# Ledger of designs, part 10: VHH binders against q9lnl0

Target 1, 290 residues: q9lnl0
Amino acid sequence: QLRHGFYEGTCPPAESIVGRVVFNHWDRNRTVTAALLRMQFHDCVVKGCDASLLIDPTTERPSEKSVGRNAGVRGFEIIDEAKKELELVCPKTVSCADIVTIATRDSIALAGGPKFKVRTGRRDGLRSNPSDVKLLGPTVSVATSIKAFKSIGFNVSTMVALIGGGHTVGVAHCSLFQDRIKDPKMDSKLRAKLKKSCRGPNDPSVFMDQNTPFRVDNEIYRQMIQQRAILRIDDNLIRDGSTRSIVSDFAYNNKLFKESFAEAMQKMGEIGVLTGDSGEIRTNCRAFNN

## First folded at step 4 (VHH; framework vhh_podentamig1)

Design a12
Fold by ESMFold2-Fast, scan of step 4:
Structure a12 (fold): chain B 290 residues (1-290), chain A 117 residues (1-117)
Amino acid sequence: as target 1 above (290 residues)
Amino acid sequence: EVQLVESGGGLVQPGRSLTLSCAASGFTFRSYAYGWYRQAPGKQRELVAAIYGGSTLYADSVKGRFTISRDNAKNSIYLQMNSLRPEDTALYYCAAELYDWGSEDYWGQGTQVTVSS
């Protein structure tokens, strides 16, 4: 079972070691929070939070990293560094799946988001298959999002907190929002700015939150209300009757957003987890033990 | 109707270069992840290279030799293959990988690449 203080007897410094490694990376690069949020989401919604995403492909065996949708996932070196330090003090004790969850939680707090506790005791998965990867895209309808989140146990309010909250930091490449640039309902000044930014080659990127791009706060929901959402998936939340009031609640109450996002992140980190004797404790987060 | 059409395959000597092209039609080109896959006789289909949202990835066997690129204005993706080896001989497929939950992927017909002296 997952519990608070899982490592108190077996590896007392576990969370502090992860926190220090994350802080050192974040202090040098504020985009670490966006990277780890994406990593945890892409791991947890694919066969549960079992660190299957971390497995490197080999010439004989593809992995979830072999899917184009995961090409932009980054921050693996942060997980590697935490694991290396943990293996020195507590060999074969702390799972890669727990490291991802703790690291993501700490990176959210560093970026001004909510501070919250997570339960630990996850074990690492024994498979990583490209065919298992199914993710929510930047253009999906609210109806599709509701079905997707319901299939993994999430209600509409939690969905709005995760979709918007995950986009409070980070960038979107121009190829992912061409439909928004052509949408006359987008704020006209922002639309003109994006047309200029996206004019060149090499698929440039823009911040998803135009005002506070390095802070986990409710500003993304305020941008939605102002018709300034970069991605269609975000814009759809303010336009759909089933989500509109939730967007407004978050936009006008940062404390409510932070509390809801913390609960949503706790719940996300517990999807399909392996505990007890299931799975393994990898010694290298990028490879199965055998 | 969604279509992906590959071109540029052929017979080439070891050490030479080929450029494969994939033309996409019937959907919003820019909303998909695109990849090049290959399948040699008796082997399973494997990813060669992929491109999505400004990011690229490559199989270890082709890193440093192959480059994937896209031209959004032409609705096309390309695979530049340098320093070709006999081991690169395979049928090469273009694929559009849907990012959406519950969606299916689209595949081209494939184009043959044969590397021999």
Scores: ipSAE 0.536, ipTM 0.789, lowest interface PAE 2.3, mean pLDDT 91

Design a13
Fold by ESMFold2-Fast, scan of step 4:
Structure a13 (fold): chain B 290 residues (1-290), chain A 117 residues (1-117)
Amino acid sequence: as target 1 above (290 residues)
Amino acid sequence: EVQLVESGGGLVQPGRSLTLSCAASGFTFDSYAYGWYRQAPGKQRELVAAIYGGSTLYADSVKGRFTISRDNAKNSIYLQMNSLRPEDTALYYCAAELYDWGSEDYWGQGTQVTVSS
């Protein structure tokens, strides 16, 4: 069962070890928060938060890493380092799925986002299959997004918090927003800047939040209001009647955004979790025990 | 109607190079992740390489030898195959992986690559 303090009796330093590892990586590279947010989202919306995303493919067994949609997921070495330390002090005790959730939570706080508690007690999945991967792309309509998030238990407000909160840090490569560069409704000065940045053969990247690219704050919603959203999925949120007022609420109330994002991330981390006797506790996050 | 059409397959000697092309039509090209898959005789279909938003992924067996790329202006995906081995003999498929909830991936018809002396 998921509960607060699940490891208090079995591995008391569990969360502090994860937090230290995450801080050391984040201190050297501020993009860690964006990486871990993407990792948790891609894990949790696919068969639940069971760390199946972490499984490496083999010649005979593909994994969720074997789909193009997961090509950009990174930060696996952070989870590996935390797991290695935890196995030394508390063998076969802390799941990889719990490490991902704790690491993501801590990285949000480091980037100036909300501080919140998470329940733990997840167990690791026994399956990682390419055909299970269902994700939202950068161009989807609000109607499609609402339907997708509803299917996993999220209302419209929570959806807006997750999409914007996930994009307030990190980068997008130019190939993902060519439709925006061609859109006359985009802020003209930003559009001109992006045309210059995207000139060249190597698919360069730009920050999704042009003002506070390393901070988890409400700035992405302010950018949406100013016609400065990089991705179509973000721009759609300010243009659609179902979400426009929520975008405005978050843009003008950072406290409301942080509270909503914390609740959304807590709920995200609890999708389809395995507990009790289900799944396993992997000794290596990248491989099943047998 | 979404269509992916592969070309560039054929018979080639070990150690040489071959470039596969995949022409895409009937959709917004930049909205998709793209992959090259292969199926060798008696084996299951497996991912060879994938590309999405500046990120690339390669199977361990081809890493360092194969390069996936795309040309958005030409709506095309490419697989540059260097240092070919007999073990690379397979039917190669181009796939467009729709990055949208509940949508199907699209597959090409496949192109045969045979590496033999």
Scores: ipSAE 0.275, ipTM 0.664, lowest interface PAE 4.3, mean pLDDT 89

Design a14
Fold by ESMFold2-Fast, scan of step 4:
Structure a14 (fold): chain B 290 residues (1-290), chain A 117 residues (1-117)
Amino acid sequence: as target 1 above (290 residues)
Amino acid sequence: EVQLVESGGGLVQPGRSLTLSCAASGFTFNSYAYGWYRQAPGKQRELVAAIYGGSTLYADSVKGRFTISRDNAKNSIYLQMNSLRPEDTALYYCAAELYDWGSEDYWGQGTQVTVSS
């Protein structure tokens, strides 16, 4: 069972250790929040928040890292460092899955997003299969997104908070939004800027939030209203009747966005979790114990 | 209609280079992750290299020798193979993979690469 203060008796410094490691990495590189948000989403929507994403492939066994959609997931060394320190003070106690959840929460707060509590007690999964990886693409329709999020227990409002909120920080490579550059409905000045930025042969990247690229705030929803969303999946939210009013609510009320995003992230971190005697507590987040 | 067509395979001596090309048509090119897979005689199919949104993955056996790239204007994926070894002999497949719920992955028919003598 997940609960607040799960490690109070078994590893009292657990959350403090994770928070310090995350702060040290974030202090050196503000893109850590974007990295950890992507990591948690890619882990949780694939067979639950069980740290299956962290498993390295071997010559005999591929893993979730063996698929192209996970090629850009980064920040594994942050989880490794936290785990290494936790194993020194509390051997075989804190799961990699809990570390990912705590680290992502703390990175959101560092970037100016909401501060919130998470329940812990997750255990690590015993499988990591490429064939299990099903994610949302940058061009997917609102109808497809609603169906996908409903399949993992999320309503439309929570979906809008997660899609937009996850894109308040981070970058998108030019190959992922060529359809937007061709779209006459995109803000014409931004479209011209992006055409120039995307001329390079090395698939350059741009910030998804053009105004506050390092802050978890409601600016991405304001950008959607202004026809300035970089990715089609974000632009679709303001164009579709089922999501338009939610986008507007978030765009004009940062407090409402932060509260909704915090609730969404709490719920995200609790998808399909293993507790009790299920799974294991890995000693190395990148490998199964045996 | 929806197609991936590989080209550039052939017989080559060890230490030489080949460039494989994969031409995509009939779908939205930028929505997909792209990969090169290979299957050697008597072995399982394995991922060689993948590219998605500016990020790349390589099998340990080819790191430093192979480079995957894309040309979005031409809807094409390339695999530059340097310092070829007899162990690289295989049928090479181009794959377009959209990992969305209910989406279909597309595969080419493969192109033979033989590294000998």
Scores: ipSAE 0.296, ipTM 0.670, lowest interface PAE 4.0, mean pLDDT 90

Design a15
Fold by ESMFold2-Fast, scan of step 4:
Structure a15 (fold): chain B 290 residues (1-290), chain A 117 residues (1-117)
Amino acid sequence: as target 1 above (290 residues)
Amino acid sequence: EVQLVESGGGLVQPGRSLTLSCAASGFTFSYYAYGWYRQAPGKQRELVAAIYGGSTLYADSVKGRFTISRDNAKNSIYLQMNSLRPEDTALYYCAAELYDWGSEDYWGQGTQVTVSS
């Protein structure tokens, strides 16, 4: 079972080591928080938080990395570095799945988001199949999002915290929001700015949070209210009757957003976890032990 | 009426180049992740290259030789294949992948690439 302090007796420096590795990467590149948020979400909603996403494909064995939907996932080297250090101090003890969860939690705090504890004791999965990958895209309706999140045990409020909270940092490429560029309901000054930014070759990117792009705070919800959401999935949250009041609550109460996002991230990190004797403790996060 | 139509396959000598094209219709092109997959006789289907937004992904076996690109104005995906090897012989499929629970990936009918002397 998952518990707080799972590694206190078996690897006391575990969380400290992960935190230092994450800080060193984040200090050099503030986009690390966006990368790790995406990594954990893509891992957890696909057959549970079992680090199946980390498995590299081979000629005989494709993996979750072998799908176009995961082309943008990055930060694997951060997990590798933490695992390498942990294996030197505490061999065969700390799962890759726990490293992902701890690293994401610490990166949120570094970006000014909530500080919270996570339970640990996850074990690493023994499968990584392309056919298992099912995710939400940038244009899905609120109804589709509610159905998807409900299927994994999340209510509407938690869904709004995760969708918006996950987009408080990071970028979106212009090809993913052409519908917003064409939408006259988008803030006209922002729309004009994005039309200029998206004229360039190579599918340029823009920050999803136009005001505080490196901070995990409630600004994204304030942007939604101002008709300044970059992605359709975010804009949909302010326009739909099922979610509109929740967006407003978060936009006007950063403390409530941070508390809700922390709780949502704790719950997300516990989806479908393997514990006890299930799964394994990988020695290399990118490969099964066998 | 969702359609993905591949073209550009054929017989080619080792060391030469081919460009595959995939024309998409019947849906909003820019929202999807796109992949080129291949399946050789007796082998499982494998991802060759993928593109989503500004991000690209390549199988190790083709990295440095193949380049995936997209043209949103033409609703098309391309795979530039350089330095072709006999091992690249396969039926090549274009796929459009939607990020929706309960949604299906769309697949083209495939285009044959044969690399031999």
Scores: ipSAE 0.355, ipTM 0.704, lowest interface PAE 3.5, mean pLDDT 90

Design a16
Fold by ESMFold2-Fast, scan of step 4:
Structure a16 (fold): chain B 290 residues (1-290), chain A 117 residues (1-117)
Amino acid sequence: as target 1 above (290 residues)
Amino acid sequence: EVQLVESGGGLVQPGRSLTLSCAASGFTFSRYAYGWYRQAPGKQRELVAAIYGGSTLYADSVKGRFTISRDNAKNSIYLQMNSLRPEDTALYYCAAELYDWGSEDYWGQGTQVTVSS
């Protein structure tokens, strides 16, 4: 079962090693938080937090990496480095799934987001199938999002914290928000700026949070209220009656947002986990042991 | 009606180039990731290249030789294939892949690429 201090007896430095590796990468590149948030979300909502996302495809076995929906997932080398360090001091002890959860938690704190504890004791999955990959896109309706999150055990408030909170850092490429650029309801000055930025070749990107692009804070919800949300999925949250008051609450109370986001991330990290004797402890996060 | 229409396949000599095109219509373009897949006789279908926003993904066998791109104004994606090898011979498929629960992936009918002398 998952518990706090799972590795206290078997690998006491586990969390500090992961934290140091994450800090070293984040110190060189502030986009690490966005990368790890995307990685954990894509892992956890697809058959649970079992590190199935990390598996490399082979000539005989495709993996979750074999689908276009995962083209933007990055940061695998961060997990590899943490795993290499952990195997040196505590062989066959710390799961890749726990490393992803701890790394994401630490990257949130580094970016000014909430500091929180996570339970550990996850084991790594034994499958990674392209057909299992189902995610939310940038234009999805609130009704579709509510149905999707309910199917994995999340209420509306947690959904708003995860969708908005996950977009407090990171970029969106122009092809993902063409509908917003054409929307007269978007803030007119931002709309004009984005029209200009998006004319060029090579599908340029913009920060999803225009004011604090490297900080996990409530600014994204303030952007939603001001008609400045970059993605339709975020704009939809302020326009829909079932989510509008939650967006407002987060926009005017950063402490409430941080507490709600921490709780949401803790719950996200516990979806469909393998514990006890299920799964395995991989020695290489990118490959099954056998 | 939803459609993905591929074009640009054909017979070429080793070392030459081809550009495949895929035109998408009948749905919201930004809702989907786009990929090029290929299937050679007796082999499983494999991902060649994918694009979602500005992020791209390539199979190890084509890195440095193939480039995926998109034209948002035309709702089209392209695969520029350079330094073609006999092993690249396959039926190539364009796919618009699901990002949303309850939506379907869409596939084109495929276009044949044959690399031989």
Scores: ipSAE 0.283, ipTM 0.649, lowest interface PAE 4.4, mean pLDDT 90

Design a17
Fold by ESMFold2-Fast, scan of step 4:
Structure a17 (fold): chain B 290 residues (1-290), chain A 117 residues (1-117)
Amino acid sequence: as target 1 above (290 residues)
Amino acid sequence: EVQLVESGGGLVQPGRSLTLSCAASGFTFSDYAYGWYRQAPGKQRELVAAIYGGSTLYADSVKGRFTISRDNAKNSIYLQMNSLRPEDTALYYCAAELYDWGSEDYWGQGTQVTVSS
């Protein structure tokens, strides 16, 4: 089973090694937090937190990376670097699934978000199928989101913390929010600014949090209240009766948001995990052991 | 009602170029990720290139040679194929993938690309 200190006896430096690798990448590029949040979410909601997302496709079989919906996932080299170092110090001991969870937790703290402990002991999956990939898109309704999160064991409050917390850092390309640019309910100054930014070629990107784009904080919820949400899925949270009060609570209480987000991330990292003798400990996070 | 229609395939000599087009209708174009897949006889269907929200993905065998792009105003996806090789010979499919739980992906009928003498 998962427990705190799982590697204390088998690989004592495991978490410190992951943390240093993540810090080195984050120190050079503040977008690492957004990348790792997306990676963990896309891994965990597809057949559990088993690092199936990390598997490269081969000539004989596609993988979850072969799905267009995963085209934007990045940061695989960070996981690879941590794994390479861990294999030198503690061969065949630390799972890729645990590395993803630890790396994401540390990147949140680096970006000013909550600091929290995670349980470890995950094992890596033996399957990575394109057909298993089912994810929430930028335009989905609150009803659709509630149904999806309920199917993986999460209540409405946890859903609001994860959607907003995941979007308080990072960018969205203009092609993902054309419906918002056309929406007269969007803040008029922001709408005019986005109309300008989204003209021309190359599908430019904008920060989802217009004020604190590199900080894991409650600002995204304040933007929702001000009619400044970039993505429809975020705007829907303030407009729907099921979620409106939760958005308000987070917008006016950053401490509550951070505590809720930490708890949500702990629960997210424990979805459908493999432990004990299930799965394997990969030697290379991008390939199954033979 | 939903349609993806490919065009631009044909017979071409090695080293030449082709541009494939995929026209989409019957749904909200901007809600979907788009991919080009190919299938050679006796082989599994494989992803060639994909595009979603400004991000692109390419199979290792085509990186640097193929470019995927989209035109939201025309509801169209393109695959520019340069420096074609005999091993690129396949039936090419356009796919629209909904980034959503419980949704179905849509596929075109395919367009043949043959790279030969």
Scores: ipSAE 0.249, ipTM 0.643, lowest interface PAE 5.1, mean pLDDT 89

Design a18
Fold by ESMFold2-Fast, scan of step 4:
Structure a18 (fold): chain B 290 residues (1-290), chain A 117 residues (1-117)
Amino acid sequence: as target 1 above (290 residues)
Amino acid sequence: EVQLVESGGGLVQPGRSLTLSCAASGFTFSIYAYGWYRQAPGKQRELVAAIYGGSTLYADSVKGRFTISRDNAKNSIYLQMNSLRPEDTALYYCAAELYDWGSEDYWGQGTQVTVSS
């Protein structure tokens, strides 16, 4: 089972090593928080938080990286660096799945988000199949999102915290929000700005949070209320009766948002985890053990 | 009613270039991830290249030689294949991938690429 202090007896410096590696990368590049949030979400909602996302494909064996929607996942080198250091001091002890969870938690705190504890003791999965990848896209309806989150044990409030909270940092490429640029309900000044930004070749990107793009805070929910949500999935949250009041609560109470987001991230990190004798402890996060 | 139509395949000599095109219709083009897959006789179907929201990925076997691109105004995806090798001989498929909960991927019929002297 997962517990606090899982590595206290087997690898006492485990969390501090991960935290230092994450800080060093974040200090050089503030987009690390967005990268790790996306990585953990894409791992956890697909067959549980078992680091299946980290597995590299081979010519004979595709992996979750072999699907187009995972093309934008980045930060694998951060997990690799933490794992390399951990294997030097505590061989075959700390799972890649725990490294992802700890790294994401620390990156949230660095970006001004909530500080919270996570339980550890995850083991790494033995499977990474393209056919298992089912994610929420940029235009999905609230009804579809509710069904998806319910299937993994999450209520509507937790869903709003995760969808919106995950978009408080990071970028969206223009191809993913053409429906919003054409939507007269979008803030007219922002809509005009995005039309200009998106004219060029190479599918340019824009910040999802136009005001505080490097901070994990409630600003994204305020942007939703102001008709300034970049992605349709975010805009849908303020327009749907099932979620509107929750968006308002978060928009007007940053402390409530941070507490809810911390709880949501703890729950997300515990989806479908392997513990005890299940799975393995990989020595290389990108490959199954021999 | 969703349709993907590949074109540009053919017979080419080793070291030459070929451009594959995939024309899409019947859905909202811009929100999908797009991939080029290939299958040679007796081999598994493999992902060659994919593009989604400005990000691209490539199989190790084609990195540096192949380039995937998209034209949203023309609802089209392209695969520029340079320095072709006999090992690139396969039926090439275009796929439109929406990994939303409950969504299905769409596939073209395939276009044959043969690299031989």
Scores: ipSAE 0.461, ipTM 0.758, lowest interface PAE 2.9, mean pLDDT 91

Design a19
Fold by ESMFold2-Fast, scan of step 4:
Structure a19 (fold): chain B 290 residues (1-290), chain A 117 residues (1-117)
Amino acid sequence: as target 1 above (290 residues)
Amino acid sequence: EVQLVESGGGLVQPGRSLTLSCAASGFDFSTYAYGWYRQAPGKQRELVAAIYGGSTLYADSVKGRFTISRDNAKNSIYLQMNSLRPEDTALYYCAAELYDWGSEDYWGQGTQVTVSS
């Protein structure tokens, strides 16, 4: 099953190859961490971490990429590059699902987040169905989020670490937070700034963390306390009695946040994984073997 | 009452253009993902184009020919269809899809597009 050092005997350079590819992409573009966090979340919460998200649609079969909510998922070329190098060195050995998990972990560390180990040994899924896609939207209540995360085995503290932690980097498009712009509870200076930024065509974007948009740190929780959260789902965490104290704990203790986020990411990477003889080891992460 | 109403369909000759419109009412327009789907006789419904949070997605068969857009002030979604081909003939549906736990998808009634000489 999953274990630390799964590839030590079968492909010793596996994690270092993924790490180098991720570093090279991140060094050119700091938004890589946001891209990979979103990719892993969207993969893992939909039928488990089986790289089903990576499958390209064909004329005969749509895939999870055929869902509008996944239109903005990016970074597939990073996974492709790592896979190409791994297939050259260790043919048919390292799963695409493991590459996504390792790449996301390494991108978090590069962005100043926690460093942590992940277990590996995932195998790639044999299906990618639009109808399986179930995600959390930008406006859901804390009660809805708790039910969703509980359904996949996560407690409230882990949920707060994942929702907030995932938003420490990256952008939100204006269409996703119109309810916040209309909310008088939002910090008035920020609200005025967002009204101006969102006035233009083509659904412009803003950083979700207004202070440290390229760092995985606890600043997003400090922004929540200051009524400066961009998305309603984030603002709800500071306003709801079930989560308010956890937000405060993370806002005032970056070490606690990093430890909690690392544990949450480890758990997320292990949702519904295929091991042993289940699934396959794809040779192309975007297509089933046959 | 929640509804999506498509318009702009019709009969056109190959190589011509049509613009489909989808007017939404009865729900919070801004946070949904929107898609245009089509269903040709004897075939299953397929995604043509989608738009969510500044990103767009197109079926390979329409890339470079069709453009999806949204107007949040008018609660409307559009599909600009250029260089139409006979194989584009289908009933076109607008959909509002959130893919969230406990959310509902909303679908329009469909508008017919026929491309024939």
Scores: ipSAE 0.503, ipTM 0.787, lowest interface PAE 2.6, mean pLDDT 91

Design a2
Fold by ESMFold2-Fast, scan of step 4:
Structure a2 (fold): chain B 290 residues (1-290), chain A 117 residues (1-117)
Amino acid sequence: as target 1 above (290 residues)
Amino acid sequence: EVQLVESGGGLVQPGRSLTLSCAASGFTFSSYAYGWYRQAPGKQRELVAAIYGGSTYYADSVKGRFTISRDNAKNSIYLQMNSLRPEDTALYYCAAELYDWGSEDYWGQGTQVTVSS
């Protein structure tokens, strides 16, 4: 079972080692928080938080990395570094799935988001199949999002916290929001700015949060209210009757957003986890044992 | 009705270059992820390159030799293949991958690339 302090007897420095590795990467590159949030979302919503996303494809076995939808996932070297240090101190003890969850939690706190505890005791999955990769895209409707999140046990409020909260940091490339640039409902000054930014070759990127792009805070919800959301999936949250009041609540109360996002992230990190004797403890996060 | 049509394949000598094109038509959204897959006779279909927004992925077998790009104005995806090797011989497929729950991915019919002397 998952519990707080799972490693206190078997690997007491586990969380501090992960935290130090994450801090060192984040200190050099503030985009680490966005990278780890994406990694955990893509892992957890596909067959549970079992680190199946980390598996490299081989000539004999494709993996979840063998789909275009995962082309943008990055930060694997951060997980590798933490695992390498943990294997030196506590061989075959700390799962890759726990490292992803701890690393994501610590990166949120570093970016000014909520500080929270996570339960640990995850074990690593034994499968990574491209056909299992089902994700939400940047144009998805609220109805589709509600159905998807409900299928994994999440209510509407938690969904709004995760979709918006996950977009408080990070970038969107221009190809992902052409529908928004063409939308006359978008703030006209921002739309003009984005038309100029997106003129160049090589699919340039913009910050999803135009005001606080490196902070996990409620600014994205304020942008939704102001018709300034970059992605359609975010803009849809303020326009739909099912989610509008929740967006408003978060936009006007940063403390409420942070508390809700922390709770949502704790719950997300516990989707479909393997514990006890299920799965394995990988020695290399990118390859199955044996 | 989304269609993907590949072109640019052919027979080339080792060390040469080819550019594959994938033209998308119908209702295509810029939020699709696009990939180039290939399948040699008797082998599994493999993802060789993908693009989603400005992020790109390359299989280890093609890193440094292949480049994927997109032209949103032309609704087209390209695969520039340099320093071609006999082992690159395969049928190449373009795919548009939808993220939306329950939506189908779209595939082209494929274009043959043969690298031989």
Scores: ipSAE 0.299, ipTM 0.670, lowest interface PAE 4.2, mean pLDDT 89

